# VHH binders against Octanoyl-[GcvH]:protein N-octanoyltransferase (lipL): the designs that were tried, part 30

Target 1, 288 residues: Octanoyl-[GcvH]:protein N-octanoyltransferase (lipL), of Kyrpidia tusciae (d5wvb5)
Amino acid sequence: MKQVEWDDTLWSRWPTWRLVVEEQPGTIEEKIARDQAMGRRVAAGGPPTFRLWVNDPCLVVSRRDIVQGLRRGGDPPREVDGLPIRVRSSGGTAVPHGPGVLQFSLVVPRMDRVGMEEVYRTLCRPVEAVLGQRGWRAEFGRVAGSFCDGAHNLVVNGRKIAGTSQSWKGGLAVPGSRNRGYILAHGTLWVRVDPEQAADWLNDFYEQTIGERPIRARASTSLHLLPGGEGVDVRQVIAETANVLESAMGPQVKLERVRALTDEEISWGREGASETDPRRVAYGVDRP
Below, E stands for the ipSAE of ESMFold2; O stands for the ipSAE of OpenDDE; V2 stands for 0.75 times the mean of E and O plus 0.25 times the DockQ between their complexes.

## First folded at step 24 (VHH; framework vhh_nb_b201)

Design a11 (from y2 with Y105W; at its last read DockQ between E and O 0.56; V2 from the best seeds 0.66)
Fold by ESMFold2, fold request of step 25:
Structure a11 (fold): chain B 288 residues (1-288), chain A 119 residues (1-119)
Amino acid sequence: as target 1 above (288 residues)
Amino acid sequence: QVQLQESGGGLVQAGGSLRLSCAASGFTFDDYWMHWYRQAPGKEREFVATIYSGGDTRYADSVKGRFTISRDNAKNTVYLQMNSLKPEDTAVYYCVVEWETDKVWFDYWGQGTQVTVSS
């Protein structure tokens, strides 16, 4: 099958990367906050990191999703259709988490002359490669009415399969500063998701916040619904993605594969879990 | 090039007031959020206040009722009025701007301004 190009990504920019194939337990909010915990470690000099993980069922929305709902009054919803609602630090719109949904996260040092497109390519290339090995061509594209729509979604046969977003933290607005922080990018790949059920959850959230139902179920698909995808599951995709990365890194990049974040990162994730609460985004938070 | 210019810090007696200012430039987005954070020696940076692009505000519990954030969009300037200051408010105060484009949030931090509250 057709090989994807890696030379237009950041994968060769550093000599060592950490690959986290996450197996450690946590609450839904702790697992979300671990992305920022990885960012904190990278900003402090830790290696750039790619994380493969799965959350328990919830909806994850952006801070802008919460803030735009403030115009209508009332408290932001914390739950819809039995699903907890949690907030992420990156942009975009609401996405589902759950056992059929693969989360993939990338953290690199924030630097001059790194663009958002290069970061999206770096984030998505391992997934593109895995899908390509299964005979599915994934490309960046917009799909009107899809969840978390934008120019850098992954699209297969005209339907969205993964949504992506980024958060660039710790930029300094003074000349000559050395402290650049980190770039977090992450994506949500639908491996085994019912698109009609997901659209209902997402639309029920938007109806409660902005009075609209913008998501069309037909705009998105799931790997298990693609031709040849009937038996695919998230653990298989995780293993394949890790293997593709190991193969693609070649001699120029050492990939340090682990099953767990450091104890310090886990602690930081627990500290940051409260930041995922929609009410803290709307009304205030005084500590992570 | 994004630039943030903080001013208004200094030494003040407990119970007194200060007004911090932060002028932002080097970007053309109108839909941006402004924040104040602070960091006391040996402590982590702490959220203080936010003003969103639509004018809604939020505050840390420790400053509610004493601090007021406001913005002047014509000047791209955010203010923090700090009243009834306490010694525990002593910190470097940072202005932060952030905005979203193409699902990417960018933040930028000023160099900070020192606020010292004496007893």
Scores: ipSAE 0.778, ipTM 0.881, lowest interface PAE 0.6, mean pLDDT 87
Fold by OpenDDE, last read:
Structure a11 (fold): chain B 288 residues (1-288), chain A 119 residues (1-119)
Amino acid sequence: as target 1 above (288 residues)
Amino acid sequence: QVQLQESGGGLVQAGGSLRLSCAASGFTFDDYWMHWYRQAPGKEREFVATIYSGGDTRYADSVKGRFTISRDNAKNTVYLQMNSLKPEDTAVYYCVVEWETDKVWFDYWGQGTQVTVSS
C-alpha cells in the first residue's frame, strides 16, 4: 500500500483530514477569526484541518506587534496607508494580506510528542511541493529584513517567499482534559505581491509604532517574479496545492474536501471577529 | 515541558477571602504573561487578571479593587488574592501562561481550581 510521501510530517497521524478550499465570503476579521474557530472545532474532536484561503487587503499583526508598540507609548493603529490593521492569534510579526497572497492554515489537536518544527513541516510540505513542481526548491531559513522573519520561512533563491507562525492554545487534547486545546499553524505565500509595496506598508506600520523601518523589499520575492511564474494567480496555486495534497496522501489518509467551514465555525468566526481589533487586544476592551 | 498547578480553591462565604496559587515548572522564558481566567457553569471563560514578566498587571473590571495578582519569582508561583468575594465569583479558576518563541504564540492552561462562594 502506498505510503504518504511526507513521512516527516503529521499527515499520517490521523486517518482523516478536512481540506477546506474556502469559497465562503467574509470580512477580513471573520476570515482571520475562522482559524481560531477551526481550532475550537478540532479541540472539540473535529478532524484535523488544512485551510486554503485568501483575504482582502489588510495588514495582519501579532500580539507581539501590539505589545511592542505599547511599550513605546503608542496607541495601536487600526489602519496604515489606508489598510486596515487586524490581529491574528499566532506569533511573529506583521504580514500583508491581499488578493495576491495565499493563506494556508493547519489545525491539529494539541497532543504530546508533537513539536513546533514538525508542525511547520506539516504546514509547509504542500506549498513546497507546489513550488517544486514549478521548478523551485524551497527551504526553511531566516532572511534578515524580511517580513515576519523566522527560522521557518520558505526561501527560494535566497529570498523569502512564504512566512509562517503558530499558535498553541489550551491544554492537551486528551480524554478527561478540562481544557482541550489545539495547535494552529499559519502560512502566507506570496503569489502575486509587489515586494516594494509590501515593504512600504510594513515599514510605515513599524515607523508609526516603534520608530523603525526594518523591512527590506529585496529580502522577499513572489511567485510571479520567479522564472516561469509569470501569469500565475492565487486561484491556480490553490488548485495545485489541493491536488498535490491529494496525490501525496496514501489510501490510508482520507482528505475530505469542502468549500467552507461548518455553519457553526462560521458563526464562531463572526463572534471572534472583534478579537482581531488591535485596541481590544491591547486594552481588553473595545476602544475607539 | 510546562506544567501549571493551581491550588487554594474551595468554599468560602460571601465577603470572605481566598488566595489562589499557580505553581509553574518547566518554564524558562523571560517574556511572558501569567493570567487567571475563570469559567462559571454555562458561561464562557472570562479574563480575571494578568501579570507580565516585567511586573505590569491588569484586571477585569468585575474584580478590580478586590483581586490582586502577584508573583514570587523565587518560587515560580503566581498568586491571586481574592477579597470581598461574591457569589458571582463562583467558577473554576484557571492559571494560564502565555509566551512566544520561534514565532509560536503559546498559551498553556492549567487544570483549574474550583472556587465556590456561598451566599
Scores: ipSAE 0.668, ipTM 0.877, lowest interface PAE 0.4, mean pLDDT 92
ESMFold2, look of step 24: ipSAE 0.743; ipTM 0.863
ESMFold2 (binder alone), look of step 24: mean pLDDT 85; pTM 0.863
OpenDDE, look of step 24: ipSAE 0.627; ipTM 0.883
ESMFold2, fold request of step 25: ipSAE 0.734, 0.771; ipTM 0.858, 0.881
ESMFold2 (binder alone), fold request of step 25: mean pLDDT 85, 85, 86; pTM 0.867, 0.869, 0.873
OpenDDE, fold request of step 25: ipSAE 0.659, 0.643, 0.649; ipTM 0.881, 0.867, 0.873
ESMFold2, last read: ipSAE 0.714, 0.681, 0.721; ipTM 0.850, 0.841, 0.855
ESMFold2 (binder alone), last read: mean pLDDT 87, 86, 85; pTM 0.883, 0.873, 0.869
OpenDDE, last read: ipSAE 0.625, 0.662; ipTM 0.859, 0.866

Design a12 (from y2 with D102E; at its last fold request DockQ between E and O 0.46; V2 from the best seeds 0.68)
Fold by ESMFold2, look of step 24:
Structure a12 (fold): chain B 288 residues (1-288), chain A 119 residues (1-119)
Amino acid sequence: as target 1 above (288 residues)
Amino acid sequence: QVQLQESGGGLVQAGGSLRLSCAASGFTFDDYWMHWYRQAPGKEREFVATIYSGGDTRYADSVKGRFTISRDNAKNTVYLQMNSLKPEDTAVYYCVVEWETEKVYFDYWGQGTQVTVSS
């Protein structure tokens, strides 16, 4: 049967993967914290996991975004135009969340002989394949003025459609020790996003934090704006991504598809939700 | 290879003070963050304090006002001054270094140092 090329990814590294097509309710911050909860389970021996999810409207920024703003003084912003701001654990820069934005997350055990580029390829290959089925060739690349820019974002026809980032947790600073923490990688795919509106939100955030408006609306696009994409929505892309993964996993790799995280992971997500607050990242406490 | 050397732990009476230190080496980035975490018996690891590369700090609610994190960039060393210690502060304290490259955060953890606060 036809398979997407996977030799340069980690998908064949383990005999079993969990695919979470998330349907569980939760607050904005709980949904963000579930990525770390999955990481905690993987570090404890759970299977590597790929999560497809959608959040309620918010801006999600990196810890560096918050820290950079501290140099100007004043409290980090908590919202822009009614859109709450929350912090993720991975790197990069600000991205929008919302009903038109697909979040995709990968967690694997942290290991010594894996590079960040392999992890980015592993994270993005299912999405690349889905876009390819629709005739859109996605490539890694940077686009000046785009959100969350870097060498490993997804670009179609010179415009960015997904931002990516990673967090490698639990490394041990000891000679000869092998680390069994986790690697989290996270991507944000624009399926039905107005690039002008998104640029306004992102620039309003950066204006308040670093005094700049670096985002150009034309540097990014959304699947629904591509030729042939007019009817696409996030639920379609989720279903297609799940199907691509099930098809690509041959007899050598078992893909366990679920709609929900475990009760422990949900509990851990509730524990960690407060750490997504910009003031917790900046100061460790909420400030009035 | 990343190296973290923690020191300064020990036994102290409630109300007393200790100063922990952690020297870091073995990485090539100059823009890095340092954290302290702790783990009490039977509990999960918990955040204690952070000092960012620019000197800004943050603290867990349970230690704010009693603990002070600081760094000496010339020595690549972070300190945790712990005052007004309580039995609840008894834990293994871990030094953590963290940096970002290519939108990836990497962290590395020390072996930990025991702090015991007696009633």
Scores: ipSAE 0.767, ipTM 0.875, lowest interface PAE 0.6, mean pLDDT 87
Fold by OpenDDE, look of step 24:
Structure a12 (fold): chain B 288 residues (1-288), chain A 119 residues (1-119)
Amino acid sequence: as target 1 above (288 residues)
Amino acid sequence: QVQLQESGGGLVQAGGSLRLSCAASGFTFDDYWMHWYRQAPGKEREFVATIYSGGDTRYADSVKGRFTISRDNAKNTVYLQMNSLKPEDTAVYYCVVEWETEKVYFDYWGQGTQVTVSS
């Protein structure tokens, strides 16, 4: 019997997964909020979900980024260089979204004996496999000067190609819990991104908020800049990722592939869209 | 593994007082927030009070002057002293811990304790 190839991940933990290869249109706010919407469903007993999606050009920053700016006495910016700034409720720091950036998200129930490292491995394994198929070995590692730097960057040839973060929300997703929760993991893969342009946008944001320009363009790369990747686009990588997932799963794991979220999830996304406003995050929430 | 256990809830008459406790275990971080939230029947959950690991506190306007959040580090316990209780304070009260590490945002919610204020 074919076994799940990625035995160090959570993929075999549940017999059914939802694979969302998103074709549903939406605003940048709605698309960001859709991750949280998936969390609600998963926490309520829905199948764990892997989401592949693309956003319109924007800078997505964390609550921490907003708070850091506020501590310096500045108002959170709503845009830089014409790019809208929106907030995602997750760990990490600012990341650029756009047509050349693949967003990949993982949502699982918040359960016992699930570790942060395991979640990162689960999130990144499909992308690592895709890069591997293209002849590139991606490894976890820090890259000084890269956007949203952390121990769980995907690094190719010493340059960051993907950033990652997580958000653990609520309590345990067990029967009887009043606060059934979820784990949401985020990844961004640069497929067709100009590192210089991205660095400029990010640095403009950081200069405005914390008075620094910490991002180095050379710290990051993009798939189209790798040898053999010149013609690559995000749609192709999405297809490859889906194929890798399907190939890696054993018969005991079913991937239910969908092209859109449910109407209910879409509704939740619409409702949550306002929460991505930096000013609301800064001043409209009672929580610090 | 983080665990939160709320206690101290119960039935009290309007104008009365209660002290809620939240016992925390499995938490070793130095930079964190502890929150109290509440959810009344048919209403959305709302922020009540917070205390930062550095000692800063914040309160919802609806409870300012009546509620006090405090902590005992030796006991790993957060308290919510509730005075001058009103029927509108009737809710399930939740203790929440919030922190971040390794680019992971964490909040963890307890199971809550029921507070009922009678007229």
Scores: ipSAE 0.788, ipTM 0.910, lowest interface PAE 0.4, mean pLDDT 91
ESMFold2 (binder alone), look of step 24: mean pLDDT 84; pTM 0.857
ESMFold2, fold request of step 25: ipSAE 0.662, 0.723, 0.497; ipTM 0.817, 0.864, 0.775
ESMFold2 (binder alone), fold request of step 25: mean pLDDT 85, 85, 86; pTM 0.861, 0.866, 0.877
OpenDDE, fold request of step 25: ipSAE 0.756, 0.776, 0.724; ipTM 0.890, 0.898, 0.889

Design a13 (from y2 with D31E; at its last fold request DockQ between E and O 0.46; V2 from the best seeds 0.66)
Fold by OpenDDE, look of step 24:
Structure a13 (fold): chain B 288 residues (1-288), chain A 119 residues (1-119)
Amino acid sequence: as target 1 above (288 residues)
Amino acid sequence: QVQLQESGGGLVQAGGSLRLSCAASGFTFDEYWMHWYRQAPGKEREFVATIYSGGDTRYADSVKGRFTISRDNAKNTVYLQMNSLKPEDTAVYYCVVEWETDKVYFDYWGQGTQVTVSS
């Protein structure tokens, strides 16, 4: 019997997964908020979910980024260079979204014996496999000067090609819990991104908020800049990722592939859209 | 593994006082927030008070002057002293720890303790 190929991940932990290859339209705010919507569903007992999606051009920053700016006495910017700035409730720092950036998200119930490292492995394994199929070995590693730098960047040939972060919300997702929670992991893969342009946008944001330009364009790469990747687009990578997932799963793991969210999830996304406003994050919440 | 255990809830008359406790275990962080939230029947969860690992505190306007958040580091316990209680303070009170490490945002919620203020 075919076994799950990725035995060091959470993929075999649940017999059924929801694979969202998103074609649902929405605003940048709604699309960001949809991750949280998935979290609510999963926490409530829905199947764990892997989401592939693309956002319109924007800078997505963390609450931490907003707080850091506020500490310096500045108001959080709502845009830089014509790009809207929106906040995602996750770890990490600013990341660019756009048509050339693949967003991949993982949502699992918050359970015991789940580790941060395991979640990162689970999140990134499909993308690593896709890159591998294309002849590139991706490894976890820090890259100084890269956007949202951390230990769990995907690095190809010494350059960051994907950034990652997580958000653990609520309590344990067990029966009887008053605060059933979830783990949400985020990844961004640069498929067709100009590192120079991205660096400029990010640096403009950082200059405005913390008075620095820390991003180095050379620290990051994009799939289209790799040899053999010149013609690649995000849709192709999405298809490849879905195929890799289907191939990697054994018979004991069912992938329910969907292209649209439920009406309920859509409503949650709409409701959560306002939470992505930097001003609301800065001033509209009683939380520090 | 992070654990939070709330206690001290109960029934009290309006104008009375309660002291809630939250015993925390399973984490060692230099920077973190401990929060109290509450949820009344049929209402959304609302922020009550917070204390930073550095000692700074913040309160919701509705509880300012009446509630005091404090901590005992030796006991790894956060407290919420509630004075001049009102019927509208009736809710389940939750202790929450918040921190970030390795590009991971964490909040963890306790199971809560019931506070009922009678008229």
Scores: ipSAE 0.753, ipTM 0.898, lowest interface PAE 0.4, mean pLDDT 91
Fold by ESMFold2, fold request of step 25:
Structure a13 (fold): chain B 288 residues (1-288), chain A 119 residues (1-119)
Amino acid sequence: as target 1 above (288 residues)
Amino acid sequence: QVQLQESGGGLVQAGGSLRLSCAASGFTFDEYWMHWYRQAPGKEREFVATIYSGGDTRYADSVKGRFTISRDNAKNTVYLQMNSLKPEDTAVYYCVVEWETDKVYFDYWGQGTQVTVSS
């Protein structure tokens, strides 16, 4: 059951893809905002892009996580247990970032005849393939009490290993018109994460915002905790993912592998970094 | 088929007021957020205001204290009351609806309504 099919994904939909194995420096918030910067480029006609990246330690939450906390009053938290809190543009719930956590992002043009399920499959198939090469069978599924739970997260033996979410931008509410925007999807794969520590961080955030501790450490796992995964690290998984993509692309799909986003995208990411501030979501406070 | 119908734009003297309306239809979700954005000639689109499904609001600093966003859930309509208008407020104002399903945020933009503030 290690075989992975690619025919039900969008990988063959365009003749050229950009694969970014990111090595560019940046602040925590700049790295988060680069996903939207890639979206701007794709919306302007750039190639669909898949980004493999790692952030410095922080907790990344959704806009809904912040908005739900407003009903309890007080300012949204900016930090929990020494971790900065930042907001992403996609849906879902809180996830950890850090050196043991692989971020993978997909940006494609927004299209009328694509469903969110196809996008999730496209986002996750490279990771499914890497896990399969190591003998681990991943499936989409829900695991109650896990981080960023939903129907399209990756699960191994009943425990969540990766959370996913999407943001579809630039749709036109004009009947019968054509539109152009972008679809951003991204995922957070736990490669070397302590589930007890992560649950503490996530629950401390939810306790401060909604007064609940909904995350169960045993609902999630990490690659290094799977049989045969003791020595796995994020650099290995990045390399394997890039190789899987290159191997899976047929002669009709050109995969342009790069280590860097364009200078313009880096500049856009710096410009957009203030949008990740929890207070910006709550109150609209401008970047200092 | 999502529809957004903006109205209420026009020409107004500096210091004056306008009220924009945006009627939303063509979707089945009850939990949605409404935004106003604007775009002046030669500039990028700029955030103006949000009203969340629970009624909480946020504003850009440039309009806070002068603009008020509100909603009438019975009519699926959002309003932007714009007071103390300045020439810098001249722009096309866009209504935007946004909602979430299965951890996916979707947004849709209207055609916009022109607001022109004269000296």
Scores: ipSAE 0.709, ipTM 0.861, lowest interface PAE 0.9, mean pLDDT 87
ESMFold2, look of step 24: ipSAE 0.524; ipTM 0.783
ESMFold2 (binder alone), look of step 24: mean pLDDT 85; pTM 0.864
ESMFold2, fold request of step 25: ipSAE 0.634, 0.500; ipTM 0.817, 0.758
ESMFold2 (binder alone), fold request of step 25: mean pLDDT 85, 85, 85; pTM 0.866, 0.863, 0.858
OpenDDE, fold request of step 25: ipSAE 0.716, 0.735, 0.724; ipTM 0.875, 0.888, 0.879

Design a14 (from y2 with K103M; at its last look DockQ between E and O 0.49; V2 from the best seeds 0.00; counts 0 for: grease 25.3 > 24.2)
Fold by OpenDDE, look of step 24:
Structure a14 (fold): chain B 288 residues (1-288), chain A 119 residues (1-119)
Amino acid sequence: as target 1 above (288 residues)
Amino acid sequence: QVQLQESGGGLVQAGGSLRLSCAASGFTFDDYWMHWYRQAPGKEREFVATIYSGGDTRYADSVKGRFTISRDNAKNTVYLQMNSLKPEDTAVYYCVVEWETDMVYFDYWGQGTQVTVSS
């Protein structure tokens, strides 16, 4: 009997997963907010979800990035070099979105005995496997000068190729809880990104907010820049990721592959789109 | 494991007072926020008050001058003193801790305590 691969991950913890291979159109704001929409469903008892999606060109920054700018007395920018700035309510720092960047998100119920490291392993294992199939070993590690630098970057040959972050929301997702919560982990894989251009965009943002240009273009790489990756595109990587997931799951884990979120989740995404406005985050009515 | 336990809720007449408590355990943070939120029937949850680990406080406009958030570090407890209560203050009140570490955002919500203000 085939065993579930990746036994150090959460994939075997639930018998049914939803795999969303995003084909539903939306604004950059809606697409960002859809992660939270998935969170609401999962917290309410929906199946854990893995989402593969692509956004239009923009810079996605964290609440922390906005707060840091405000502390220096500046208003948060809404765009840099024509790229919209939008806020994701998560950990981490600024990351570029665009047609050459694969977004991958993981949502699981907030349960006991789930660790941050385990969540990162679960999130990244499919992407690691895809890179591995292409002949590249990706490892977790920090890369100084890279965007959204953390301990759980995916690093290939000393250069960051993917960034990751997590957000833990609400209470435990257990029966009877009045405040069921979820864990949202997300990553960005550079498939066809010009590191120089990305660095310029990010540095423009940081220059405007904190008066610095901390990003080094050489700190990051893109799949198309790796040997043998010249012809790769995001759609291909999405397909490969889906295939890897399907292959890695044993008979006890069912992947329900869908092309879009439900109408209700899409609606939630639309409602949540306004929360991605940097000015709303900066000058909002509730949290400092 | 983070634990938040709210208490002090109940039924009170308009103009009355209540003091909510939130006993927190299972975490040690240098930088964090403790919030009170509330959710009335059929309404969205709303911010009530917050206190930063550094001591700064903030209040929703609807409760300014009536509510006071405070903390006792020795007891790891956050309080919400609610004076001059109004029927509009009727809600489930939630204690929330918020912090960030290692590129991860965390909030944790208690189960809430019911506050009912009768006219």
Scores: ipSAE 0.757, ipTM 0.883, lowest interface PAE 0.4, mean pLDDT 91
Fold by ESMFold2, look of step 24:
Structure a14 (fold): chain B 288 residues (1-288), chain A 119 residues (1-119)
Amino acid sequence: as target 1 above (288 residues)
Amino acid sequence: QVQLQESGGGLVQAGGSLRLSCAASGFTFDDYWMHWYRQAPGKEREFVATIYSGGDTRYADSVKGRFTISRDNAKNTVYLQMNSLKPEDTAVYYCVVEWETDMVYFDYWGQGTQVTVSS
């Protein structure tokens, strides 16, 4: 295998990055909202940040997923098969969260000379490197019938293992920002997920919203189902990702590894947690 | 680059009306949504109204029946007709545009326009 190149990413664009290997507790919605909290700090001058985290079981959907259901004349679903539904700020479609699913998030300042493709490469390169060390070659691609299907899924042997999306905030979108806002990119890596069960959850959601069951279980896979992956665990992948990133970055780029976001970011995450509620997305901030 | 040009704010007597406008440019997409949010002194920003690309609308309970959002697609302009204004409606009103392409969600907030409603 060949060494993964980092020169086509944003990793060298700034002299200092923060790596958050999150150990801080929070509710499902607080953990989701922390990505925007990181964005707020970066827009205010904080260092670009990469976050490795895990949520409790839920389905996370986009704003457009909710609106599609409203246009069919129904209330947005708040759960499927006991799994809470929450709304994220990025684009794309529904993804599962849970103990077998690694969330990886990137936040950088919004800048004129940064493109969507470069951001996706920056987000995914650490994960690609970890997969490569395990003998798995991941590449960007679409897989028809997979969850959150876009051009920048991570694919191994024709099956999707991670979905990715971005959120670009500009203008006065971020209080106190002196920059043009922030770019958030987010990935959901299936480390130990049953693809049939996940497809059922995702399809149950889409049945209730758009009246369709578009997800094919065989379009996706999970690291534990790959040859040699039987014992893989999310904690192992987190540790390996942090290690490969530290090794790849120094001494050229200072990587400040922490276990927690700042107290201010945690507070902002708490404030923003209600924005993940499907009913708030559907009906506005002043309706229960 | 996205640009939002807001206008129509000002001072009005309670019970009066104002029409806010927001001209949007810099999009290469036809499928975008427009919102109005507001922020009163000492309060957080709050949702006011949305108009979707297909013309459907949504309102905060506090303004429902008094405010009307509309759009002129030929001009890429969204309006907020504000009737029966109350002192509680005093705030900076922000125009917001959002869109999505290739799993990338964008939003952009305008500079805001002041609305002051005297009792």
Scores: ipSAE 0.465, ipTM 0.739, lowest interface PAE 1.8, mean pLDDT 85
ESMFold2 (binder alone), look of step 24: mean pLDDT 85; pTM 0.864

